VH-VL binders against o27280. Designs and how they scored, part 384

Target 1, 266 residues: o27280
Amino acid sequence: MDSMNVPEVLEIKRIVEESESVKTFIFSWDFRREVRPGQFVMVWDFRDEKPMSVSLIDPVRSEIGISIRRVGEFTDRVHGLSEGDLLGIRGPYGRGFELMGRDILLVGGGIGMAPLAALADEATARGMRVDALVAARTADELLFLDRLEAAGVNISTCTDDGSCGFKGFAHERLLTLEENHDMAAVCGPEPMMFQVMRILDERDVPAQLSLERYMKCAVGICGQCCLDDTGFRVCAEGPVFWSQELSRVREFGRYRRDPAGRRVPW

## First folded at step 15 (VH-VL)

Design za32 (framework fv_libevitug)
Fold by ESMFold2-Fast, scan of step 15:
Structure za32 (fold): chain C 266 residues (1-266), chain A 124 residues (1-124), chain B 110 residues (1-110)
Amino acid sequence: as target 1 above (266 residues)
Amino acid sequence: QVQLQQSGPGLVKPSQTLSLTCAISGDSVSSDSAAWNWIRQSPSRGLEWLGRTYYTSKWYNEYAVSVKSRITINPDTSKNQFSLQLNSVTPEDTAVYYCAREYPRDYYYGMDVWGQGTLVTVSS
Amino acid sequence: QSVLTQPPSASGTPGQRVTISCSGSSSNIGSYYVYWYQQLPGTAPKLLIYGNDRRPSGVPDRFSGSKSGTSASLAITGLQAEDEADYYCQSYDNSLSGYVFGGGTKLTVL
């Protein structure tokens, strides 16, 4: 068996309902096999295959978790599955996050909290101080607050509509937080990440950002995974990049790629 | 505090069976959290994993391809130990043999406790 | 021959930084955690690094591990005479369905 080349058929051990639209599917994992926060797997329902970030890495229970938001036919079918059902898993793929220093900041928007929740578990297990800024449109779309609290993470929230915590966007909330950090990790909508990156750069805080640009091609030949002026392929060279690497990319924060690989404004 | 103590003969003739025992203190051979490994070390082949035994609802054994046809690893719950039998030995089986605990089993922690080692010389 | 490749020897003087490499493939280091063991003369191997970069209790912070792609390395900073030993990397190999070791590196402190 080679999970990098062919899907491995795994049984769903547990399902956690994170919100009305998000579920975490938990599988047994052989922890001789490496998996790092920030990596993704290809999930196969025996019809279609889609990339999903690893959101739980639990060597004590010998489990990994994959969090999936219901956004289309594939994810709707997967959400209809039950404990005991089977899914194909390939991977993991991509560069994971690097941890450095003692005090770290996590900034997550929506489902972007999924890979950051796994990172928070790793960082707290290493004795690091973790501050998390969790952003969403509304209070019921804030994800992983119970997991972060159980891990001892210092949590700040913001919602666009003001239904929980600060009323406004993640970068607006970040401007009101004056604590210094040794590093940051950021995952969410690209416009949010761009604004957050600018603030962290001015504060001289090195940041890692996760770009989830249609990571469907494991070989990296897909145009949707390629950054315009650097030649990076997200599924082969990312999805995690340092802010210094992204400062050279004209598309970051300004344009996205559609399924055909064409540039479209955010 | 977990300790592994090895015993067995230091000299074995070619074609005979090599037999070693590893006695466990501070843990149980039937613990569902551990696996019990045999590893050997020779100048020509370096460190070589031979196999492991472990208990969940029943006993399982896994063996390295290179020795699978000649090797048996056997737990003994009454004495809290596990053994290695290697059949049809040749001078190429001359090595220091170690037992080792893998704990927790199949996690990223590795082999955390090793026996003292037993030098076995295969010669006529 | 070993499945994982290490240099057969390395050397340094007290206080120096020394690195020991371990090279594999996608079937082992590329997919599985790397472990490092220290073996002092006449003793059993001792777990030095697990999970690519983590230290067991009692291992000095002068020892560190790292992994990139299909290769791993062990770094020793502030080299001391007591560090003179053989060092072995280990991983799991899915094509062999078993644990695999490097050939070992004999570190001499000059």
Scores: ipSAE 0.417, ipTM 0.737, lowest interface PAE 3.3, mean pLDDT 87

Design za33 (framework fv_libevitug)
Fold by ESMFold2-Fast, scan of step 15:
Order: C-alpha cells, then sequence, then structure tokens
Structure za33 (fold): chain C 266 residues (1-266), chain A 123 residues (1-123), chain B 110 residues (1-110)
C-alpha cells in the first residue's frame, strides 16, 4: 500500500530556533520506516502543503527534524506553532545522497545547509572526514555551525557582506580551499550551486546537488518538467542529482520559467 | 554483556496456553530505547515475528495480526524479564521460540537473542 | 510462503564474492529498513546488517548490505568456510503491521 501518499498527523515534540528566520521542528519517528539525508517530506498545516528537506535523523532518540525558513504565508503560519501542536507529514520522498569514499566536502548556502547537516551526521557516524563550507548573505543566516562543530566537522564560512569568515560567495571561497575529496554534496541557491559545480568538475570531484525546484517533480506532482526549451520533457528522480545529470539541463543556474513559460534569469 | 535466558515448558497440550519467560541481564526491561520481542521458527513457516513490548513514558505492546487475538506479552520490571502467553494452541504453534532485544528500538534490529526454546504442541 | 522472497540456496568457493537477494514490495522493503541475520545450525540468528547497509560492532567488513527499490542484497566478499550458514532478511510490512522475514538462504561453501 501507498502509506507515503497519506499524511500522518504528528505532534511537534520540540522546536529549535536556528536563526531569526529558521526553525527546526522535531517529531517522533518510527525508524522502521526508512529516511535518508537528502530526502524531503510534504508538510501540511491543514490548509496548504509544502516540501521540506529532512535536516535531522536521530534513530537513537527516535526523532526527525524538518528545518523551515520563514518566506511566506504558509511558513509564517508554521513558525507560529508551538510544541504540542500538530502538523501533517507525508513521505519521505525523493532520492537521497549517496556516500562514497573517506573524505567528503559539503557546500551549503542558507537553508540549503539543512539537508547537508543530516548528511554530515551520517558521514561522521560512518567514520568519514567531513569538510563543510557554510555560506550565507550575513553571519546571522549561517546555519548549523554548532551541530557541525559538535559532530567534528571541519568548518569554513563565508558571507556576502563579510560579517563572518571570508567576504564573498561560496564559489569564491571554494577556490581558496584546495583539498582532495572523494565526493561533494551541494545545496543552496541555484546560481551558487552552478558555480560550485563548475569548480568541482574542474577538480574531478564527483558532486551531488540537491534542487528544491525539482522536489515536486521527483514525486510526480508537477508532471511537466521541461528538460530544455525545444519541448523535450523528463520527470527527474530528484531532488538529489549527480553533476553529470545537471550538466544536461539548459536551465540549471541560468534561468527558470514563470507560469506563462517566460524565461526568468537568476 | 547482554544475555537473554529463556525458560518455560517444552510440551503443551492443544487448546492450552503456552507460557514462556525471558530473563534479562546486562540491561533493563524498562530501558527507554529498547524493545523486547518474541519470534518463533518452524520448518513450515520459517521465522515469524509475534510481537514486542517496550517502555517510554508508559508500556506499549505490539502484536502480529496472525496471533493478535491469542497473544499477550508482559514485562515484569521487578524481575527484569518479559513473558509470552499464547492461548488456544494448536499443533501449528509447534516451533522454536526466541526472545530478542532491539536497541536502539526500530532502526537497529534484533541485536541479542535468547537461546531458543523448542515448544511441541501435542496431545 | 514467506512475505519476502529469497533464493533457497547459494554457493561459492573460498575467496569468491557471493550475493543473496531479498525481494519485497512497496509495503515493506520499498518503504522500510532491511536487516540481515546469520544462523548457524543449532543457534539463534545473529544480527549481521541493520539499516540497509550498516554493520554492528564485530561483524567483518566482508559483509555488506544494499537496497534498491523493493529489493535488497547481502554481499559476502572473500568467502570463508565459517560463512556456511542460513541467511535471513527482515523488514517491516505496513499492510501487516509487523516485522516480516524472508524464507532464508542456505549458503554452502564448496
Amino acid sequence: as target 1 above (266 residues)
Amino acid sequence: QVQLQQSGPGLVKPSQTLSLTCAISGDSVSSDSAAWNWIRQSPSRGLEWLGRTYYTSKWYNEYAVSVKSRITINPDTSKNQFSLQLNSVTPEDTAVYYCAREYPRDYYGMDYWGQGTLVTVSS
Amino acid sequence: QSVLTQPPSASGTPGQRVTISCSGSSSNIGSYYVYWYQQLPGTAPKLLIYGNDRRPSGVPDRFSGSKSGTSASLAITGLQAEDEADYYCQSYDNSLSGYVFGGGTKLTVL
């Protein structure tokens, strides 16, 4: 049966304030059910449903966490909830990250650090060495630094305004970091991911990138992902893609389309 | 470190109640991250999960649908053990019965098993 | 008939790689973690793999698990004589609301 397509009503066990605009909502989870870093769930507030990445996977405490940034009406309502309140959760959905080798690089921008924080926990539990480049517009938007530090992750930071760490963009900071890695995982704004991917390709580091835009396509909800502007269509098994897969998508990092089909530059 | 020791009769008559006990050492039956399982094994049915008991803020019991109407699993904190009662047994209940721990519960599988008890249901 | 399907037997020679499959459906392996157990004659099963692909302390690196869709596999590399045993997969089934096991695979080391 299709238990993943019926929301379960779960009680909010705990809320962690990650920043002024980001909260992690923690729920009890039956860990007989599989959940992997890079997967997402559909969060239902009994009015609207939105995809959210899983940011905490803790089988010892029997908890999952879902980190949500306040950006609109739905997320404003969810941010107004308290411990003990209820949310509907469907999933998990999508292809999660694969771990390869011994040494991995994580590159996260803003809320994109959320699924990478869960991946960092798994990688360190497997005995891997983890380097993380955490990027944001300002110091107050850097996320999960305490969790990464506690896990033994080697952390580098950058902010657009220079308020913490390197002053500049993630790809500019990455150019100053020269380490050999067996793989990389990248999540953040699409223009950032595109630039980071190019550098990793030049370094022959296989990369996996997580795309929020394709989460609904991964579960078949949108049904109409256009691979290119000639009308070729494919529904991708996202949200995590290998860099080789994304190199074939003309729109990645360059433009998107509005509901009318018009190109909107990043 | 952790040991599970089973005890109970090896022969029961049809229609009677099968009773087995699993004594725990090296852990507590009320450990909040553990679950305590009964599994049986027969040549005709293979391995078959019967149910489990576990404690968080209160006790919970979960039973396999195939035996749910006949089965009770009871923890005993004072003796640090848990038991199986299976009512109205038939020859088809003849099997080797095992107790087993999950720790942590759910994700980590059944990490320690008792020695097994062969129970024959025969007149 | 078991809910999860395993081949009844498998064989190999010392040093070879052997794989044992476990096939299920969307109600079990497709949504739930897979576990593997080794059972020597006259003994209780021993946990070999949990969480699809993780080893308990003390299990040799020669044993590994994997899962794809509704199927799982146990791989044994560098096969040794002491690996001769019965192997069982386990998952959870939401339609049955309980743990389910495969029928078992008897591994013979030639």
Scores: ipSAE 0.653, ipTM 0.830, lowest interface PAE 1.5, mean pLDDT 87

Design za34 (framework fv_libevitug)
Fold by ESMFold2-Fast, scan of step 15:
Structure za34 (fold): chain C 266 residues (1-266), chain A 123 residues (1-123), chain B 110 residues (1-110)
Amino acid sequence: as target 1 above (266 residues)
Amino acid sequence: QVQLQQSGPGLVKPSQTLSLTCAISGDSVSSDSAAWNWIRQSPSRGLEWLGRTYYTSKWYNEYAVSVKSRITINPDTSKNQFSLQLNSVTPEDTAVYYCAREYPRDYYGMDVWGQGTLVTVSS
Amino acid sequence: QSVLTQPPSASGTPGQRVTISCSGSSSNIGSYYVYWYQQLPGTAPKLLIYGNDRRPSGVPDRFSGSKSGTSASLAITGLQAEDEADYYCASYDNSLSGYVFGGGTKLTVL
C-alpha cells in the first residue's frame, strides 16, 4: 500500500483569500513525496471528493496550496471551513507540466492561473525567463498577480470589460505580444485555450494545456475522463496535454459536457 | 557557510554503546527547515541511513527499522549539536559514520556532511 | 542487498556521455523524489542531484538526473577525469519509513 492511494486527513494550516470567489488552502506536506506543477489532488470533505489542482509547492516552508473557486455545493462547504479544520487529501495525480528551453509563456484565465502560479515558481527556480498573460472577465477576478510579481515574472493582463490592462480576450492580447518563447503553458476556459493554441501553433511555439473538465476519477479506471477521438483519460494521461495531442480532439474548443455528461456546444 | 564537525571514539567493544557527536556551525540545530541525519557506510552493506532528528513545534526522531531498538539521536540546543547513541554493538556495526544536514528538510536531500568517523567494533 | 539497484561499475573516456541507472519500486522511486550523491575517494558523499533533476549551486550542468516510473538515471556529459568516483542514488521508502540508498556505481574514467 502506497500513501498516495490512501486519503490522508490534513489540518488546514492557513487560508488565503485570493478573491471574493477563490481561496487557497495551505497544508503542511512531506516533500519526500513527489508533487509537480500541473498535478492535482482529490479533496475530500468527508461527504464528497473533487479533483483540485496544486497551486503552491513550497518545499522551504514544507507547504502545498490548493486553490478552490466557489462554484457549487462541495466548494461552498469547503469555503466555509476555517484554519484548524480537517480535509482529506489523496494524491498527487496526473501528468504535470514539462519544462524545456530558456523562456516560457504562461497564459491563464481565471482559476486556470492556479496551476500556472505553481509552474511559474518552478520555472523561475530553474532559471527560466517567464512571461505571463493573466486574463479574467473583470479586474477583481485576476488571480496571483502579487505571487507572479514576487517570483520575477513579467506580467501582462487583460480583462473582458477593460477594468485592468488590455480590454479584450486573452487571444486578442496575445496577438499584440510578438516575443519568441521556447514553450508555453495554458490553463483556463476551453474556448480561450483553443484560440490561444491556434496562435501558438502558427508561431511554432510548443504548448502544454491543462484540461480539467473531465477529472472525475483519481486513478484513471473510469471512462468518464475520456476525450473524443483520442480516448485520452484526463486523470491518467492528463490533465496536461501537448497542443499537438489536443489538435486531434474534435471536441476540444467546440463542445462541453453538461452535468449528465452529454455533449453540448460552447 | 555551514559546517559539521564529528567527534567520538574510533574503537568500541562488542556489547558496549557507540556514542558520536556532530557539532554544527553556521546553522541552528533547532532550525525549523532542517533535519539532522546519521548515516553509516561499510563495504558489506554500503550506505545505510540510521535516523534523523528535527524541530517543528516539538522535536521529532525517526529511525531506520534495522536499528530502531538500539538507536537514539539527541539534539542539544545549548551546545548546538546532535549525537548518536547505538547500544549493544556487534562487529557488524563497524563502519564509517557520517552526520548530515537536510535543508530544506525532505525535498533537498543531504546538502552538508561531516568528515566521517571510522568506528571499529572489536574485542 | 540494496533496496535500490545500480550497476556496480561504469566506465567512459573523457568527453563521452555516461549514464548510471537506479531501479526501485512503487514504495520508493515510484512515489518519492530521487537524489544522487557523488563520493570521491576518502571523502564524505556530496549531494549532486535532488528533486529528481535539480542541481545544487556549484554542480556543473554536465550532471543531470531523470526519473521515469520506478527507475531513475544520472547522466554525465563531457566526462572528465575528476568525475571518477562512486555514485549513489537515494530515495525515501514508505514501507521501511526511511531513506534508502542504491549499492553504488564505481565510475572509472579511462
Scores: ipSAE 0.550, ipTM 0.789, lowest interface PAE 2.1, mean pLDDT 87

Design za35 (framework fv_libevitug)
Fold by ESMFold2-Fast, scan of step 15:
Structure za35 (fold): chain C 266 residues (1-266), chain A 123 residues (1-123), chain B 110 residues (1-110)
Amino acid sequence: as target 1 above (266 residues)
Amino acid sequence: QVQLQQSGPGLVKPSQTLSLTCAISGDSVSSDSAAWNWIRQSPSRGLEWLGRTYYTSKWYNEYAVSVKSRITINPDTSKNQFSLQLNSVTPEDTAVYYCAREYPRDYYGMDVWGQGTLVTVSS
Amino acid sequence: QSVLTQPPSASGTPGQRVTISCSGSSSNIGSYYVYWYQQLPGTAPKLLIYGNDRRPSGVPDRFSGSKSGTSASLAITGLQAEDEADYYCGTYDNSLSGYVFGGGTKLTVL
């Protein structure tokens, strides 16, 4: 039997307030079950179920963390919960990140730093050199800086408004960084990821990108999935994709879909 | 640094109780990140996990379905050891018995093993 | 019969690459971490690989693990005479609510 298909009701052990709009919910976890950075779980508040990336994987403390940004009714309800309250957790699901080489670049925008924070922990535990480019709209929206520093990560920041680090977008900051990496992992708003992917492709750095919109497809809910030009089943292989796979996806960085499935420019 | 030292009889009569102890040095039996396992090995069945004990806020014991009705694993914090008790033994219980640690629990596998004890079930 | 399937034997000469397979199902390898253990004659098993592909401190980088779907593999590169041993895969099985092992592979270095 696949125990990942049955939701487990777990007690919220601890809540970390990451910013005004982001909280990390920490649960005890049975680490006999495989969980990898880049995978997600379905979080059930006993009304609705939503996919959330795993942001903390701590086998020593037997804990996982799930970082949630407040953006709508479901996330508002979950943010109203306290330590000791219960949530349903189903998973993990999806393809996680693969680590390759000795030097890795992480490029995270906003809440996209959540799965990358878990990846940073894994990469440093494997003895890799980790550089992270952490991007946000403003300084108070930069996430996980203390955690990344504690893990030994080399951090660069950028903010759209210039309130911390480089003033500008992630891809603009990346253009000023000339260090070579064996691979990169990217997570954030799709337009940011598209621009970053183009730069990394020009530098021959293989990149993995995590796409929230494909998380539901990995568990059989398909509204935004399509076959790519080579016949790959994009929806079956998410949420993490290599850049060479995404370069064949017509919609990546160019279009999104409305609730009716119609193509809408970003 | 961590070592496990096993003790107990090598010969047990059929229908009696098999009893082994595993003494721990370099770690605590109540360490909240560890689990303490019993595993046996025989030519006919290979390696078989029998069960484990571990502490978080209280003690937990988990046992293999095949032996659950006959087995007890007990921690002893005062002596920093844990024991195996297997009731109503038969010749099929003849095996080399090992104690082993998981650290961290669940994730790491059996990272430290005792020396093993050959137990023969015979009259 | 073991829950996980391994070839009963494997062989190689010094310097070669040898791989040992381990096959399971969705109730074990498909959902849970895989471990590999080395057992030298007359000794207890020793952990070689945990977490599918990670080495404990002191295990040479000649040993590596991998996992795909419901199967796992142990690779030994630059085979040495000292590698002659029995090798076991192990994982958790949800249907049995316990840890399970492969039948073991006896590796001979010729």
Scores: ipSAE 0.601, ipTM 0.806, lowest interface PAE 1.8, mean pLDDT 88

Design za36 (framework fv_libevitug)
Fold by ESMFold2-Fast, scan of step 15:
Structure za36 (fold): chain C 266 residues (1-266), chain A 123 residues (1-123), chain B 110 residues (1-110)
Amino acid sequence: as target 1 above (266 residues)
Amino acid sequence: QVQLQQSGPGLVKPSQTLSLTCAISGDSVSSDSAAWNWIRQSPSRGLEWLGRTYYTSKWYNEYAVSVKSRITINPDTSKNQFSLQLNSVTPEDTAVYYCAREYPRDYYGMDVWGQGTLVTVSS
Amino acid sequence: QSVLTQPPSASGTPGQRVTISCSGSSSNIGSYYVYWYQQLPGTAPKLLIYGNDRRPSGVPDRFSGSKSGTSASLAITGLQAEDEADYYCLSYDNSLSGYVFGGGTKLTVL
């Protein structure tokens, strides 16, 4: 009853500039209220609200962080805020990542490293061996490398232009990495996630993938609920799905929807 | 090593105010990562959380609804302690009272407890 | 009566697995972390599990916690005589604006 999905107004305690286009906003959090890596919150700037993945879960400081990429009006306004300013936060919402086994592979593209950074902290706290493949277009768009290193994560990088690490795409780099993981977690552009999922399926590595477009469906704000040719419900609970769930979705990695609901190739 | 030491009278008359103190060593009562709790335990009510005090930029107090009208929890930074005042006591307030640290606040739960103080409310 | 429901007693033999349940509602366990405490006779409660399923340093790995929906469970594998104690669950309750304990489970090792 008290949660009633009303935003709580929180003060921005600290802002970390992750790159030219990404900032992490840090807030005090009541950890009596459960939050898990892979979950998201609705961020309200008193005009619009948007779903944002939780990128930092820090019980020692009693803080959460949300990392926001600058891509439009809402995010431009939020990037213009300063420490001490207020934002509305409600949640957390959605399915979080599940951890199993002793070894986990994280594969993140761009801002998709945000929920995976929180997961890396959780996995290392549980004593798991963590390997992270961090992918971006250029070196200055690689995110969270210092944080992952501080957590004891084994890091591999790749950039499309070769400015840092392997020159190429995440799936090309993955083919050169160890095959011995108990599970994987993947977040990034949908075409990247499709290619990575295919490789992990061939290696018999169970994978969880986080899809931004399903965050609104998890809170009941889905504008379109339709089935693909296999009968999979587009508005099924998300944003985190097992690879077996996504393998039945014809659209995953192949098509997106325009505002009219028509299929458009990636 | 954090240690909590409780002190206060073991016998209180009905209608009077119960007063207990919890002295802290190995941590600061004004530590921004900690909260300081009072809990009691009786055969009739079991374990019952009474409230907490904590500091961020200022002091906050939160109290259980069942005792909110009668309870005050006060920090004392000069003595590195916090106290419990419970007004208008009745025999039903007879219990073992515990103080406890919650660290970090809201996540690990109450991880260090005092020894407990039996308080009997009778004439 | 307690807001969180636990069985009043549980028992097992050495080496066996014992599970203690804690049942609540959406205003507590369904929305907030669950903690478990062990209380030996004559002592204060000791934190055994926090964050639904995590152990503080020094707690043996044979103790584990889990949570599903509005219920939580404490599992003890390889039961030992030293495990004979009272066990309590704890969660926050938003409708009561405070922490609530379960009624406690007295575990007997046969």
Scores: ipSAE 0.243, ipTM 0.674, lowest interface PAE 4.4, mean pLDDT 86

Design za37 (framework fv_libevitug)
Fold by ESMFold2-Fast, scan of step 15:
Structure za37 (fold): chain C 266 residues (1-266), chain A 123 residues (1-123), chain B 110 residues (1-110)
Amino acid sequence: as target 1 above (266 residues)
Amino acid sequence: QVQLQQSGPGLVKPSQTLSLTCAISGDSVSSDSAAWNWIRQSPSRGLEWLGRTYYTSKWYNEYAVSVKSRITINPDTSKNQFSLQLNSVTPEDTAVYYCAREYPRDYYGMDVWGQGTLVTVSS
Amino acid sequence: QSVLTQPPSASGTPGQRVTISCSGSSSNIGSYYVYWYQQLPGTAPKLLIYGNDRRPSGVPDRFSGSKSGTSASLAITGLQAEDEADYYCHSYDNSLSGYVFGGGTKLTVL
């Protein structure tokens, strides 16, 4: 009973509109059940099931949140739902972020801020100092700034178009930030994560990176994941990886897989 | 500071009903984020969770499978307390009985405990 | 009968590190948070660790928790005489739809 492999049908308690393209769906959750930042759930709309990162973990209110960007048929249908409607939730799955030391740097791009927002709450609750670099293409696509500020996080922003904060990419902004951290956590577009990882490696900052494309591998749906010629097994360990693990993966930052499984450049 | 104070008989005859009460100070039995538990401890079975009650929009009760047919946990908002009733007791029910709070419910574990009540089931 | 398995005893000398294990299954520790309690003779249990690895206010940082797969551990560093007590792990079990406790570990400080 209450097997983790069987979806629970949960009522949408509240919807937060994070941006024009992103909503956070909030559900009551039984917090006897472990859920950690960096983990994901399978969201079932009674037609299709898709993996979504947990973006809010609130044991005091007994709530979890999942943040969903509108990018296709499934997400369009889910965005059309209202408070009181039902969704199936299965999980959580995957390895979450590990926290160590006294201070942490978060680097998030777009929807990649979703798992990092949950991590920021966890890190601040543990008494860690949290610095966040929040990146997006435009100011309207910067996510979770109010939540991070409320949590006591020290925030830096950058936008490709310069509409908020530093004008440029996350890695360019990171180069202007000199403070060392005991660890970092990174989530966003894979090319951004690759560049950020390189800078953190030069600074001897251990980093964990969350790769959304490997979420399906963690639950045994491996159509988008492959072993490269190094023999690295990605399916059992995602979506969070240490930078030392990713530095030897040929595809990281260079190639992705289309729905047919073909290698395509980023 | 939250405190839990237990009261009830220390001796119960076999086949009778065991009744214990846990009085709450410093918190409300209907607090939205709390849950109120009964746990017992015996040399033969160790620590054993019996059940809990809690309030959100309505009252919920959850009971351990081993006692579910014999147990009732009742909140009393007017007296700010909750009680345990265990029917048809046997010598195997001899134990120290504790009430305990979870806050926040589910996540935090049993953060405040009553003093314990030794209940002996004997003829 | 306990669903979670702990060693019945553990011992150490002052200043040493002691680790107490708690072994379960996918129906409990594998899916649910782990808690640890300290019980001094004649007293109620006291919460030491919640959420696998967090300490309530007032618990010394000598106490730490960890969890991996279906097992959890309580570590006590810089062991002190006042740490002599019984220690219990606790989790939820979905096959039983209820909370479960370990059998307890009696820690002796030599």
Scores: ipSAE 0.644, ipTM 0.826, lowest interface PAE 1.5, mean pLDDT 88

Design za38 (framework fv_libevitug)
Fold by ESMFold2-Fast, scan of step 15:
Structure za38 (fold): chain C 266 residues (1-266), chain A 123 residues (1-123), chain B 110 residues (1-110)
Amino acid sequence: as target 1 above (266 residues)
Amino acid sequence: QVQLQQSGPGLVKPSQTLSLTCAISGDSVSSDSAAWNWIRQSPSRGLEWLGRTYYTSKWYNEYAVSVKSRITINPDTSKNQFSLQLNSVTPEDTAVYYCAREYPRDYYGMDVWGQGTLVTVSS
Amino acid sequence: QSVLTQPPSASGTPGQRVTISCSGSSSNIGSYYVYWYQQLPGTAPKLLIYGNDRRPSGVPDRFSGSKSGTSASLAITGLQAEDEADYYCYSYDNSLSGYVFGGGTKLTVL
């Protein structure tokens, strides 16, 4: 039982531009190692290390993909890289999504669509019917629509500005969609996920939600990944949680914690 | 429609080298998506993975720790085959030996197997 | 003896559900995909399950695999007489830098 837990230096094989602010970085992967939708890896640019969800799992091509939104100094540096450049990757870490039943609803907001795109591929490969609600601020920020369409996914969209699909928020759009799914998976901003979870709970649809929270380490020792009231740590016990587990967490969707553990509003 | 055909002696004396060949039809030994394995099975040790060879930009060989000092797996692209050599055999090496393909490599497991060759190590 | 531990035998009657366990550690099942092979008497092993829970073409849907933590299971529903065989789990082991088989389970259909 000796895990090194050290980054492997991997060459960027291909880069896909998903939008003006999002790129998917594709690497050759050793598929002896298990990788499940909903898991994340630590991406190291030789200065800083950040957690990123796996957005493509392709054992036929022996490739994984990691989708990264440009939001700060680390992600700006990574976005400046080209095919052939090197990044450190370690993991995968965390609990992945579980699939059950014959039909699944995916609800993704912004970059939260990344782990759900990998899940959509697996669900369709298993013969499940997949409905996806893809939400963003504008049409240009809707992610993975071509990939989902190619996989045979039934797509609904909503944008805050009304530039594509329903004008409004994900939970408002969800209220106008069918109620009959065996399960759901949700990933996006916590306030969105909280509202979506409440609607799915009232419909008795079991839901799994992925929490993309700040963390200092991948092994779950750091308290910054800890959920209030339950003691769950996102990188150790998550990032995927069942809605029943999150229903008793008072901070979920209401506030976050700074490095000192203090409450900060969303 | 891929077939693996094994050949080699069924009886080997202690201290000699065991040599087996696996001939491939319907695929190429240098296929970049495949890996080519040797496995053995004995009543005392059960099923035992011995090693594999595969090609990407160059040839790679991986061997089980238990046999690593005595084993060589060698691909031959001109004959479209791969071989097993096991040095300094003892009666403990008596087993049915199988060759097998992984395709695609790693994730999908060993999808095609040879019929097996019983090798007895005895004086 | 085996790094992956299976019960040496299992049994059931036609129509029953039978499960065969495979127990490992974080260096194998906990981090790597699990495979299941079926071996009928006098034949080479046949791939039954790959990628923890996927079936190759030609394997009936009454065979299913699952994995939780450092353990894996093979489930056979609607057990049939032709399922009488030896079953082996298989996975990569990082500490050994190589692949390992379980000790095998002889399934008897009563």
Scores: ipSAE 0.674, ipTM 0.835, lowest interface PAE 1.3, mean pLDDT 88

